# Miniprotein binders against q6w4x9r395to579, part 109

Target 1, 185 residues: q6w4x9r395to579
Amino acid sequence: GHCSLEGGSFVTTFDARPYRFHGTCTYILLQSPQLPEDGALMAVYDKSGVSHSETSLVAVVYLSRQDKIVISQDEVVTNNGEAKWLPYKTRNITVFRQTSTHLQMATSFGLELVVQLRPIFQAYVTVGPQFRGQTRGLCGNFNGDTTDDFTTSMGIAEGTASLFVDSWRAGNCPAALERETDPCS

## First folded at step 9 (miniprotein)

Design sa22
Fold by ESMFold2-Fast, scan of step 9:
Structure sa22 (fold): chain B 185 residues (1-185), chain A 91 residues (1-91)
Amino acid sequence: as target 1 above (185 residues)
Amino acid sequence: GSEELFERAKELIDRAIEAARRGDFEEAKRLLDEAFKLIEEAARRGLDEELIEALRYAAKLVREGIEAGNPKLIRVAKWILMVVWWEVDRR
């Protein structure tokens, strides 16, 4: 399955449900028992450098008991708080430059991440079939049904993206922005 | 008992980042010095080495960002700090 984070604040889940949100925080993108050592993939969103009303992806983090890998839009790669030069290889993870504008994190456990650095920072997540029905987070539950892709961290299926996204915040950040449409407009 | 040292160190580093962003480098350095003292206390008590190393590196990046005039390092430190605190909260 494939999940994408594109155009600053657009997300397409593993079940191909598209949505957009506004918020500045670190969010849980993918959690699964299929990830070793309590692994999780996370996405960091911050204010756009051009417009402070927009948010954009600025870093992707892979976190486990053994690894704390940060890949930023500024081409900084760290693991466990130390800057790493590419190609960087551990027992189960390799981070390398795939093209002049793309980095790839390849793993032995069925997770692949491709990051576009320029012209816009974007991320593409691929998971193997063993992850089917066993994912949670912003990328959805990968169960083949888009109607429950907005399942919150408490296990509740929501009808709106903002409540879904807010439930997957990691750390003390402001809630994702949500604006009610004027019923008379 | 163990979480309180990490919480205090994180708050000091967060405040140092905010001070640096305002251009108050004197306050930022003082806050970092206090954070380093708490981090070394946590190390002496044998607390979580991975969390200690991440906090120490975040504080170091803020200091280096100030000294080099490089806001990129300060931004990276903020992301590391947020990730570290997520791990503490989920325990």
Scores: ipSAE 0.013, ipTM 0.386, lowest interface PAE 7.9, mean pLDDT 75

Design sa23
Fold by ESMFold2-Fast, scan of step 9:
Structure sa23 (fold): chain B 185 residues (1-185), chain A 91 residues (1-91)
Amino acid sequence: as target 1 above (185 residues)
Amino acid sequence: GSEELFERAKELIDRAIEAARRGDFEEAKRLLDEAFKLIEEAARRGLDEELIEALRYAAKLVREGIEAGNPKLIRVAKWFLMVVWWEVDRR
C-alpha cells in the first residue's frame, strides 16, 4: 500500500482516501505491530509562508527502541542525535540519496519512505502486504475500505478529517510551543 | 521526582534552542550545560533510559549546531524534542 503527504498539507491514505488539514503539530503517521521494537513513523508540520494559516511538512521521524531517525526538509539526516552522511546503513535500515531531489529510507521489515526535498518537502510511504489491516495513524487502516479511513486514536470512525487528525497529535505542537505571549511588545 | 527533572531538562533545551535562534550562543551553551546536569540527575533517579537518551540526543544536536554554525541541526533538535513526549505517553 501507498500513502502520500504532498503539497504542504494534503494526505492520501493507504486505501486512497484524500484529505487536507491545517494542523501545526507532530502527528503519528503510521503505527503497526508489524514494525519492530515498538517502531512508529511520525510527521512534523509547522507553519509556512508569511501567513500563519498555512502549514507544511518539515520533517519525518522514525522512532523505535534502537533508532531515532530524523529526515528534515533541510536535507539533514540524524540517528540517535548524530548527523549522518549518506548512504547511512544500520542492521535493518538504509537511508540514501535516490535522486538529486529525493532521499529514500529502505527497511528490512516492509516499510519504505521516500521524501522529496525540492521544490516542496513531501513524503511517500510504502508498506508491504503484511501491513494490511494492521496500520493506524494519518495513513489510515489499510483494510481496503475508505469509509473508515478516518478512524481516530480511540477507534471511532469519523465523517470528517479534523477530529481524525487531532486524535493522532503527539507531543507538543510547534504552534503552541512557539506562540510568544508578549506582555509589552 | 524524576518527572520534574525531565520537564525541567526539556524546558532548558527549548530555551537553549531559542537563545541560539537569537544568536545568543553563550546563553545557549550555559542552558545546555544545566540541561545535561539535570539529565544525569534524572538518570541517577531511575528515569526510563530511552527518555534520558532522547533528551541527550536533542541537547547534543543543539550543541553541535552551535559549534558547527549550522542552524539546520538546531531545527532538527527542536522537531525531535517535540516527538520525544510521545515516547513518554506510549510507555
Scores: ipSAE 0.560, ipTM 0.778, lowest interface PAE 1.5, mean pLDDT 80

Design sa24
Fold by ESMFold2-Fast, scan of step 9:
Structure sa24 (fold): chain B 185 residues (1-185), chain A 91 residues (1-91)
Amino acid sequence: as target 1 above (185 residues)
Amino acid sequence: GSEELFERAKELIDRAIEAARRGDFEEAKRLLDEAFKLIEEAARRGLDEELIEALRYAAKLVREGIEAGNPKLIRVAKWYLMVVWWEVDRR
């Protein structure tokens, strides 16, 4: 199955359900018992360019008990906080430049990640058939039914993307209302 | 306890990243120096070593980004920290 994160926070799930959201935070993109060592993919969204109200994908993170691999829009790759030269190889994971504009993370456990660096940072997640019905997160549950793709972290199927997305927020991000100053001033 | 020291170190590093993004490198360096002291104290008090190493590397990345004048390293340190903080909360 294929999941994509494109442009201004547009997502297409493994079951091909499209949606969009607006936010700044780290979000759980994919969790599965098929990922070794409590593995997960996470997507980082932050303010992008011309306007403070615009947000975009800025990094993808593969997290496990042993690895915290960050692949950023700036073509910086780190593992456990240390910058790595490409190609970067571990026993089960290889990060390399696939084309002049694309990086790939290949794994031995049925997960592939491709990021487009230019003109817009975008991510494409591919999982093998062993993941069918065993995924959770922003990419959906990969069960062949789009009607429950908005299943929250609490196991509740929602009709709208906003509650679904908020349930997969990972980490503490300051609320906009905590700022005293107008960001447009 | 060590968890309180970890939370204080997180706050200092996050503030250092914000200061560096504003171009206030003197304040960023001061905050990082304070953070390193709290990280070492938390380590001595038995906080999880993986989390301590993550804090040290994140602070190192911010410092190196400032010293090199490389905003890419500062941004990566911020995003890495968001994941580290989440991992602490779920333990």
Scores: ipSAE 0.606, ipTM 0.785, lowest interface PAE 1.0, mean pLDDT 81

Design sa25
Fold by ESMFold2-Fast, scan of step 9:
Structure sa25 (fold): chain B 185 residues (1-185), chain A 91 residues (1-91)
Amino acid sequence: as target 1 above (185 residues)
Amino acid sequence: GSEELFERAKELIDRAIEAARRGDFEEAKRLLDEAFKLIEEAARRGLDEELIEALRYAAKLVREGIEAGNPKIIRVAKWLLMVVWWEVDRR
């Protein structure tokens, strides 16, 4: 299955449901029992450098008990906070430059990540068939049914993207209430 | 108590990464040094080992960001710090 994070703030789930959101946090993209060592894939969103009022993807994180691999829009690759030269190899993961504008993280466990660096930072997640019906997070549940793609971290299928996305926050982001002088504007 | 030491160490680490993000490496190092002292005291007083490990990992991320002196690496450290605190909270 294929999930994409494109155009700064657009997501298309494994079951091909598109949505968009605005947020400045780290979000869980993919959790699955098929990932080794409590593995998870996360996306970091922050204020856009292109538009001061918008948010966009700025990094993708793969984490497990052993590794915290970050690939950022700054073309930095780290593991556990330490910068790594490409190609970077572990036993089960290889990060390398696929083209002048794309980095790839290849794994032995059925997960592939391709990151577009330019002109816009974007990410493409591919999972093998063993992940079918066994995924949770922003990329959806991969069960062949788009009506429940907005299943929250509490297991509730929502009709709107906003409640879905907020349930997958993975970070101690400020409890930023949008306090505007005119709440109706 | 030990829980107060955890919160104080976490606050110092959070302040250290913000100082580093502003380019104030001297302040960041001072805050980290105080955080390491509190972590050692918390470990001595029997704070849960998983919490001590999380604090040490968090402090290491900030220290290595400072040593690199690279704003791109410091941004990565901040994002990972948020992930570490999330893991602690869901424990």
Scores: ipSAE 0.720, ipTM 0.867, lowest interface PAE 0.8, mean pLDDT 83

Design sa26
Fold by ESMFold2-Fast, scan of step 9:
Structure sa26 (fold): chain B 185 residues (1-185), chain A 91 residues (1-91)
Amino acid sequence: as target 1 above (185 residues)
Amino acid sequence: GSEELFERAKELIDRAIEAARRGDFEEAKRLLDEAFKLIEEAARRGLDEELIEALRYAAKLVREGIEAGNPKFIRVAKWLLMVVWWEVDRR
């Protein structure tokens, strides 16, 4: 299955449901019991320079019991806050430069992340078939049914993207329903 | 009690990263020094080792972000600090 974070603020779930939101926070992108050592992917969104009301993806974080790998639009790769030179290899994960504008994080457990650095920071998540029906977060539940793709962290199917997104915040941040910047102020 | 020391240390670390983000490195260092003292006191008073490790990890992230001398790493420290507190809340 394939999930994409494109154009600054667009998300397409594993079940191919597109949506958009505005928010400034770290969000849970993917949680699954298929990820080793309590692993998860998170997406960091912040205000965009194009419009005061717009937000965009600025970093992706992979975390587990031992690792906190950050890949940012600043072309920085860190683990546990320490800068890493590419290719960077751990026991189960390799981060490397796939092209002049793309980084890839390859894993041994059926997760792949490709990040476009320029001209717009974008992320592409691929998971193997073992993840089907076993994912949660912004990328959806991967169950083949788009009508419940906005299932919140509490297990409630919502009709709006903003309530869904707010439920997946990982941090003390403003709600996605709030406007980021008032252009008149 | 030791839980109060956890909350106070967390608050100091949160204030330190915000000071660093606005370029006030002297205030950030002062707040981190206070946080380290409270972490040691919390450890002496028997705060859960998992919480002590989280506080030490968080304070180290902020300190190293400041020492790197590049705002890119301060941003990383802020994002990771949010992740650390999320993990603590889910324990």
Scores: ipSAE 0.788, ipTM 0.902, lowest interface PAE 0.7, mean pLDDT 86

Design sa27
Fold by ESMFold2-Fast, scan of step 9:
Structure sa27 (fold): chain B 185 residues (1-185), chain A 91 residues (1-91)
Amino acid sequence: as target 1 above (185 residues)
Amino acid sequence: GSEELFERAKELIDRAIEAARRGDFEEAKRLLDEAFKLIEEAARRGLDEELIEALRYAAKLVREGIEAGNPKWIRVAKWLLMVVWWEVDRR
């Protein structure tokens, strides 16, 4: 299956459902029991322009008990907070320059990530068939049915992208777009 | 309790990275110094070693981002800090 993060704020799920959002946070792209050591893939979105509502993908993070790999639009590659020269190889993961504008993270466990650095930062996630029906996060549940692709972190299928995306936030960061009403005001 | 010390240290670290992001390095360093003192107190009071390690790693990320002197490393530190807190929360 294939999930893409393109044009700054567009996402296409593994079941081919397209959607768009604006946010200033780290979001869970992919969680699966098929990822070793409680692995997860995350996407970082931050302000891209002068407008408060303009946000774009700025980094992708692969997280496990062994690794915290960051690949950013600034061409920074770190693992566990330390800068790495490419090609960078661990036992199960290799990060390398595929072309002058693309980096690839290849794994031994059926996950592949390609990032486009220029002219706009974009990410492409490929997972093997063993991930079918075994994924959670912004890339959807990979069950062959697009009607439940907006399944939140609580397991509830939403009709709109907004609540779905908010449920997959990692941490207590403010949204790029805040709702007009505050329940404590 | 020691749980309150964890939350206070976390808040100081979060405030430190935001101070650094806006270029207020003097305030960021002051907040980090306070955070390190609370981390040592939490360790003495028996806070879970895994939580102490998370706090020390978080504070180190912010300190190193500031020391690097380039905004790109402060941004990376902010993103990794979010990941650290997410790991702690899901324990």
Scores: ipSAE 0.452, ipTM 0.756, lowest interface PAE 2.3, mean pLDDT 82

Design sa28
Fold by ESMFold2-Fast, scan of step 9:
Structure sa28 (fold): chain B 185 residues (1-185), chain A 91 residues (1-91)
Amino acid sequence: as target 1 above (185 residues)
Amino acid sequence: GSEELFERAKELIDRAIEAARRGDFEEAKRLLDEAFKLIEEAARRGLDEELIEALRYAAKYVREGIEAGNPKLIRVAKWLLMVVWWEVDRR
């Protein structure tokens, strides 16, 4: 399955449900028992300049008991706080430059991340079929049914993206603001 | 007790990274030095190993960001602090 974080604030889930939000927080993108060592993907969103109505993806974090890999819009790659030159390899993870504008994180456990650095920071998450029905977070539950893609961290299926997104905050941050909150606009 | 030392060290580390983010490196270093003292005191008083480890990693990330003198690494340190505190809250 494929999940995308594009255009600064747009998300398309593994079941192809699109939504948009604005927020300044670290959010859980993907949790799954299929990820080793309590692994998870997180996305960091922050303000664009001085505008409070504009926020964008600024970093992606893969964490586990062993690794805390950060890939940022500033073209910095770190693991456990230490800057790494590419290609960077661990036992199960390789981070490398795929093109002049794209970095890839390849894993042995069915997860791939591609990050576009320029002209705008974007992320693309691919998971193997073993993840079907076993994912949670901003990328949805990967069960083939878009009607429950907004399942919160408490297991409740919401009709709106804002409550869904807010449930996946990792930290004490302001509530997310949906760009398209007026059905008549 | 040791739990109070954990909260005080966490507060100092959070304040240190914010000082660094605004370019106040002298204040950031001062706060971080105080945090390291509290971490070692908490360890001597038997604070849970998992919490001591979290504080040490958090302080290390801030220290390395400051020492690098690189705003890009200071931003990474802030995001890693969020991850460390999230892991503590989920324990």
Scores: ipSAE 0.664, ipTM 0.836, lowest interface PAE 1.1, mean pLDDT 83

Design sa29
Fold by ESMFold2-Fast, scan of step 9:
Structure sa29 (fold): chain B 185 residues (1-185), chain A 91 residues (1-91)
Amino acid sequence: as target 1 above (185 residues)
Amino acid sequence: GSEELFERAKELIDRAIEAARRGDFEEAKRLLDEAFKLIEEAARRGLDEELIEALRYAAKWVREGIEAGNPKLIRVAKWLLMVVWWEVDRR
């Protein structure tokens, strides 16, 4: 399955449901029992350079008990807060430069992350078939049905993105629902 | 008790990263030094090892960002604080 975070604030779930949101926070992108050591992917969104009410992806975080890997639009790769030179290898994870503008995080457990650094920071998540029906977060539940892709952290299927996105906040930050769309965006 | 020490240490660490983000490294270091003392006391009073580990990593990330003097690493520390507090809260 494939999930994408593109064009600043656009998301397409594993079941191919597209949506957009306006929020500045760290959000749970992917959580699954298939990820080792309580692993999860998180996406960090901050204000866009074009409009103050627009948000854009600025970093992706892979976390587990052993690893806290951050890949940022600043071309910084860290694990547990320490900057790493590429290629960076652990037992189950390798982060390397795929092209002059793309980094890849390859894993032994069926997860792959590719980030585009330039001209716009974007992320692409690929998961193996073992993840089908076993994912939670902004990328949806990967069950082959787009109708329930907006399932909140409380297990409620929403018809709109706002409540869904807000339920997956992973930090003490303003609710996306409490922001108005910029008249210029 | 040790739970109160956890909340106080967390608050000091959160205040330290905000001071660092403002460029107030002297205040950030002062807050971190206070946080490290509370972490040591919480450990002596039997706070859960996983919570002690979370506090120690959080304080270390802030300190290392300040010592590097690199705004990119300070931003990383802020995001990691959000992540570790989420892990603690949602266990």
Scores: ipSAE 0.614, ipTM 0.809, lowest interface PAE 1.2, mean pLDDT 83

Design sa3
Fold by ESMFold2-Fast, scan of step 9:
Structure sa3 (fold): chain B 185 residues (1-185), chain A 91 residues (1-91)
Amino acid sequence: as target 1 above (185 residues)
Amino acid sequence: GSEELFERAKELIDRAIEAARRGDFEEAKRLLDEAFKLIEEAARRGLDEELIEALRWAAKLVREGIEAGNPKLIRIAKWLLMVVWWEVDRR
């Protein structure tokens, strides 16, 4: 299955449901028992420089017990906070420059991430068939049914993106909608 | 007891990265020095080893970001602090 984070703030789930949101937080993109060592993929969103009301993807984070890999829009790749030269290899993960504008993170466990660095930072997540019905987060549940793709972290299927996205905040940060409207909350 | 020290150390680390992001490295270092002292006190009081490891990792991350002097690495350190605190919360 394929999930995409494009155009700054657009997401298309593994079941091909498109949606858009505005937020300044780290969000759970993908959690699955198929990821080794309590692995998870996260997406970092922040304000766009050209508009105070627009937000965009600025980094993708893969974490496990051993690794905290960040791929930033600034073309910096770190693991556990230390900058790494590409290609960067661990036992099960390789990060390398696929093209002049794209980086790839390949894994041995059925997850692949490609990031476009220019002209706009974008991410593309591919998972193998073993992940079917085993995913949760912003990329949806990969069960072949788009009507429940907005399943929150509490297991509730929402009809709108807003509550769904807010349920997948991974950081200690306020709700996306409240951050810009009431700084005294 | 020790859980209060955990929360205080976490707060100091969060304040240190914000000071570093503003370019106030002297304040960031002061806050980190205080955080390291609280971490060692929490360890002596028997705070869970996984929580002590998380605090030490977080404080080291911020310190190394400051030492590198690279704003891009300081921004990444802030995002990683959010990840570390999320991992702690899910335990």
Scores: ipSAE 0.726, ipTM 0.865, lowest interface PAE 0.8, mean pLDDT 85

Design sa30
Fold by ESMFold2-Fast, scan of step 9:
Structure sa30 (fold): chain B 185 residues (1-185), chain A 91 residues (1-91)
Amino acid sequence: as target 1 above (185 residues)
Amino acid sequence: GSEELFERAKELIDRAIEAARRGDFEEAKRLLDEAFKLIEEAARRGLDEELIEALRYAAKLVRYGIEAGNPKLIRVAKWLLMVVWWEVDRR
């Protein structure tokens, strides 16, 4: 399955449901029992441009009991807050430069992350078939049914993106702004 | 109590990263030094080990950002600090 974070503010879930939001928070992108050591993938959104209401993806975080790996739009890769030179390898994870504009995080457990650094920061998440029906977060539940892709952290299927997105905040942050004028929402 | 020391140490660490974000590294280091003293006091008074580990991890994140003096790494430290506090709340 494939989930994408594109154009700064757009998300397409594993079941291909598109939506858009603006927020200034770290959000849970993917949680699954298939991720080792209580692993989770997170997305950081922050203000972009001059507009106070406009925000964009600025970093992706892979979190586990041992690691907090950050890949940022600033082309910085850190683990536990310390800068790492590429290629960076742990037992189960390798972060490397795939092209002049793309970094890849490859794992041994069926998760792959590709980030585009330029011209705009974007992220692409790929998960193996073992994740089907076993994902939670902004990327949806990967069950083949788009009607419940907005399942909140409380397990409630919402019809709109706002409560869904806010339920996946990883921190004490303001509520996200919905883009009601988005033709794909 | 030791839980009060946790909240005070957390406040000092949060203030330290904000000082660093403003480029006030002298104030940031001063606040972190105070936080380290409170963390040691909280440990002596029996604060839960997971909370002590979270405070030490948080303080190290901020210290590394200050030592690097790089705004990009200070931003990373701020984002990770939010994640650390979120993990504490859901422990």
Scores: ipSAE 0.795, ipTM 0.904, lowest interface PAE 0.6, mean pLDDT 87

Design sa31
Fold by ESMFold2-Fast, scan of step 9:
Structure sa31 (fold): chain B 185 residues (1-185), chain A 91 residues (1-91)
Amino acid sequence: as target 1 above (185 residues)
Amino acid sequence: GSEELFERAKELIDRAIEAARRGDFEEAKRLLDEAFKLIEEAARRGLDEELIEALRYAAKLVRRGIEAGNPKLIRVAKWLLMVVWWEVDRR
């Protein structure tokens, strides 16, 4: 399955449900028992532009018991807060430059992350079939049904993106604002 | 109690990274030094080992950010500090 974080504030879940939001926080993007050592992906959103009226993806974090890998829009890759030269390898993870504008994090456990650095910071998450029905977070539950993709961290299916997104905050941050869908889109 | 020392150490670490983000490295180092003293006191009073490990890891992240002297790496330290506190809250 495929989940994308594009255009600064757009998300498409593993079940292909699109939504957008306005928020400044670190959010749980993907949790699953299929990830080793209590692993999780997180997405960091922050204000952008002169007035700070828009928010955008600024970093992706892979978290496990041993590793806290950050890939940021500043083209910095760190683990546990230390800058790393590419290619960077751990036992199960390799981070490398895929193209002049893209970095890739490949894993041995069925997760792949591709980050576009330019012209706009974006992330693409791919998971193997073993993750089907076993994911939670902003990327949805990967069960083949889009009607419950807004399942909160408490296990409740919500009708609005803002309540869903707020439930996946990883920190003490302001509540997300629901982004009105473009009526002409 | 030891839980109160945890909250005080956490507050000092949070203040240290904010000082570093403002470029006030002398204040950031002072706050970290005070946090270290509280972490050792909390360990002496029997605060849970996982919480002591979290505090030490958090202090180390802030120290690395200060030593880097690079705003990009200080931002990374701030984001990771939020992740550390989230992990503590979910234990």
Scores: ipSAE 0.779, ipTM 0.893, lowest interface PAE 0.6, mean pLDDT 86

Design sa32
Fold by ESMFold2-Fast, scan of step 9:
Structure sa32 (fold): chain B 185 residues (1-185), chain A 91 residues (1-91)
Amino acid sequence: as target 1 above (185 residues)
Amino acid sequence: GSEELFERAKELIDRAIEAARRGDFEEAKRLLDEAFKLIEEAARRGLDEELIEALRYAAELVREGIEAGNPKLIRVAKWLLMVVWWEVDRR
């Protein structure tokens, strides 16, 4: 399955449900029992440098018991806060430059992350079939049904993106504001 | 109690990273030094080892950000600090 974080504030879930929001926080993007060592993928959103009325993706974090890997729009890759040269390899994870504008994090456990650095920081998450029905977070539950993609951290299916997004905050942050999606979609 | 020392150390670490983000490295170092003293005291008073490890990890993130002197790495330290506190709260 494929989940995308594009255009600064747009998200498309693994079941292809699009939404957008306004928020300044670290959010749980993906949690799954298929991720080793209590692994999770997180997305950091902050105010846009071009427009202070908008927020955009500024970093992606992969964390586990051993690793806290950050890939930021500043073109910095760190693990546990220390800057790393690319390609950077751990036992199960490799971070490398795929193109002049894209970095890839490849894993041995069925998760792949590609980030676009320029002109807009964007992220693309791919998970193998073993993750079907086994995901939670901003990318949805990957069960083939878009009607429950706004399932909160409490297990409740919500009708609005803002309540859904707020349930996945990882930190003490302001409540997210719901934003309009493409009216022709 | 030791739980009070945890909250006080956390507050000092949070204040230290905000000082560093403003470029006030002397204040950041002062706050961080006080945080390390409280962490040592909390360990002596029997605060849970997992919480002590979280405090030490958090303090080291801030220290390394300050030592690097790179605003990009200070931003990373701030985001990771939020993650560390989130992990603590979910215990």
Scores: ipSAE 0.764, ipTM 0.889, lowest interface PAE 0.7, mean pLDDT 86

Design sa33
Fold by ESMFold2-Fast, scan of step 9:
Structure sa33 (fold): chain B 185 residues (1-185), chain A 91 residues (1-91)
Amino acid sequence: as target 1 above (185 residues)
Amino acid sequence: GSEELFERAKELIDRAIEAARRGDFEEAKRLLDEAFKLIEEAARRGLDEELIEALRYAAYLVREGIEAGNPKLIRVAKWLLMVVWWEVDRR
C-alpha cells in the first residue's frame, strides 16, 4: 500500500482517502505491530514560508527502541540526533540518495520511505501486504475501506479530518484546522 | 518529590533548546548543566529508571545540537524532544 504527503499539507491514506489540514506539530504517520522494536513513522509539520495560513511537511522521523532517524527538508539525515553521511546503513535500514532530489529509506521489514527534497518537501510511504489492516496513524488503517480512514488514536471513526489529525499529535501543539481537499480539480 | 524533579529537569531541557534556537549557546549550556544536576538528583531519589533514561537522552540531544553549532541539527533536536516527551506521556 501507498500513502503520500504532498503539496505541503495534503495527505492520501493507504486506502486512497485524500484530506488536508493546517497544523504545527509532530504527528504519528504510521504505527503497526509489523514494525520491529516498537517502531513508528512520524511527520513533522511547521509553518510554510511567511504565510500564517499554510503549514508544510518539514521532516519525517522513523522511531524505534534503537533508532531515531530524521530526514529533513534541510537535506539533513540524523540518527539519535547525530548527522549521518549517505549512504547510511544499520542492520535493517539503509538511507541513500535515490536521485538528485530524492532520498530513500529502505528497510528489511516491509516499509519504504521516499522523500522529495526539492522543489517542495514531500514524502511517500510504501508498506508490504503484511501491513494490511494493521496500520494506525495519519496514513489510515489500510483495511480496504475509506469510510473509517479517520479512525482516531482512541479507535473512534470521525467524520472530519481535524479531530482525526489532532488525535495523532505527538506533543502539546495547537489544534489542527481542516482544509478543503480538492481546490484545483 | 521525584515527579517534581522530573518536571523541573524537563523544563530546563526545554528552555535550553529554546535558548540554542535563539543563538544563546552560553545560556543553553548553563541550563543543560542545571538539568544534568537535577537528573542525577532524581536518580539518587529513586525516580523511575525509564524516566531517568528519557531525561538523559533528551539532555544528550540538546547537547549534541549545541556542540554541532548547526541550526539544522538544533531543529532536529527540538523535534526529537517532542518525540521523547510523547513517549514519556504514553508510558
Scores: ipSAE 0.729, ipTM 0.875, lowest interface PAE 0.8, mean pLDDT 85

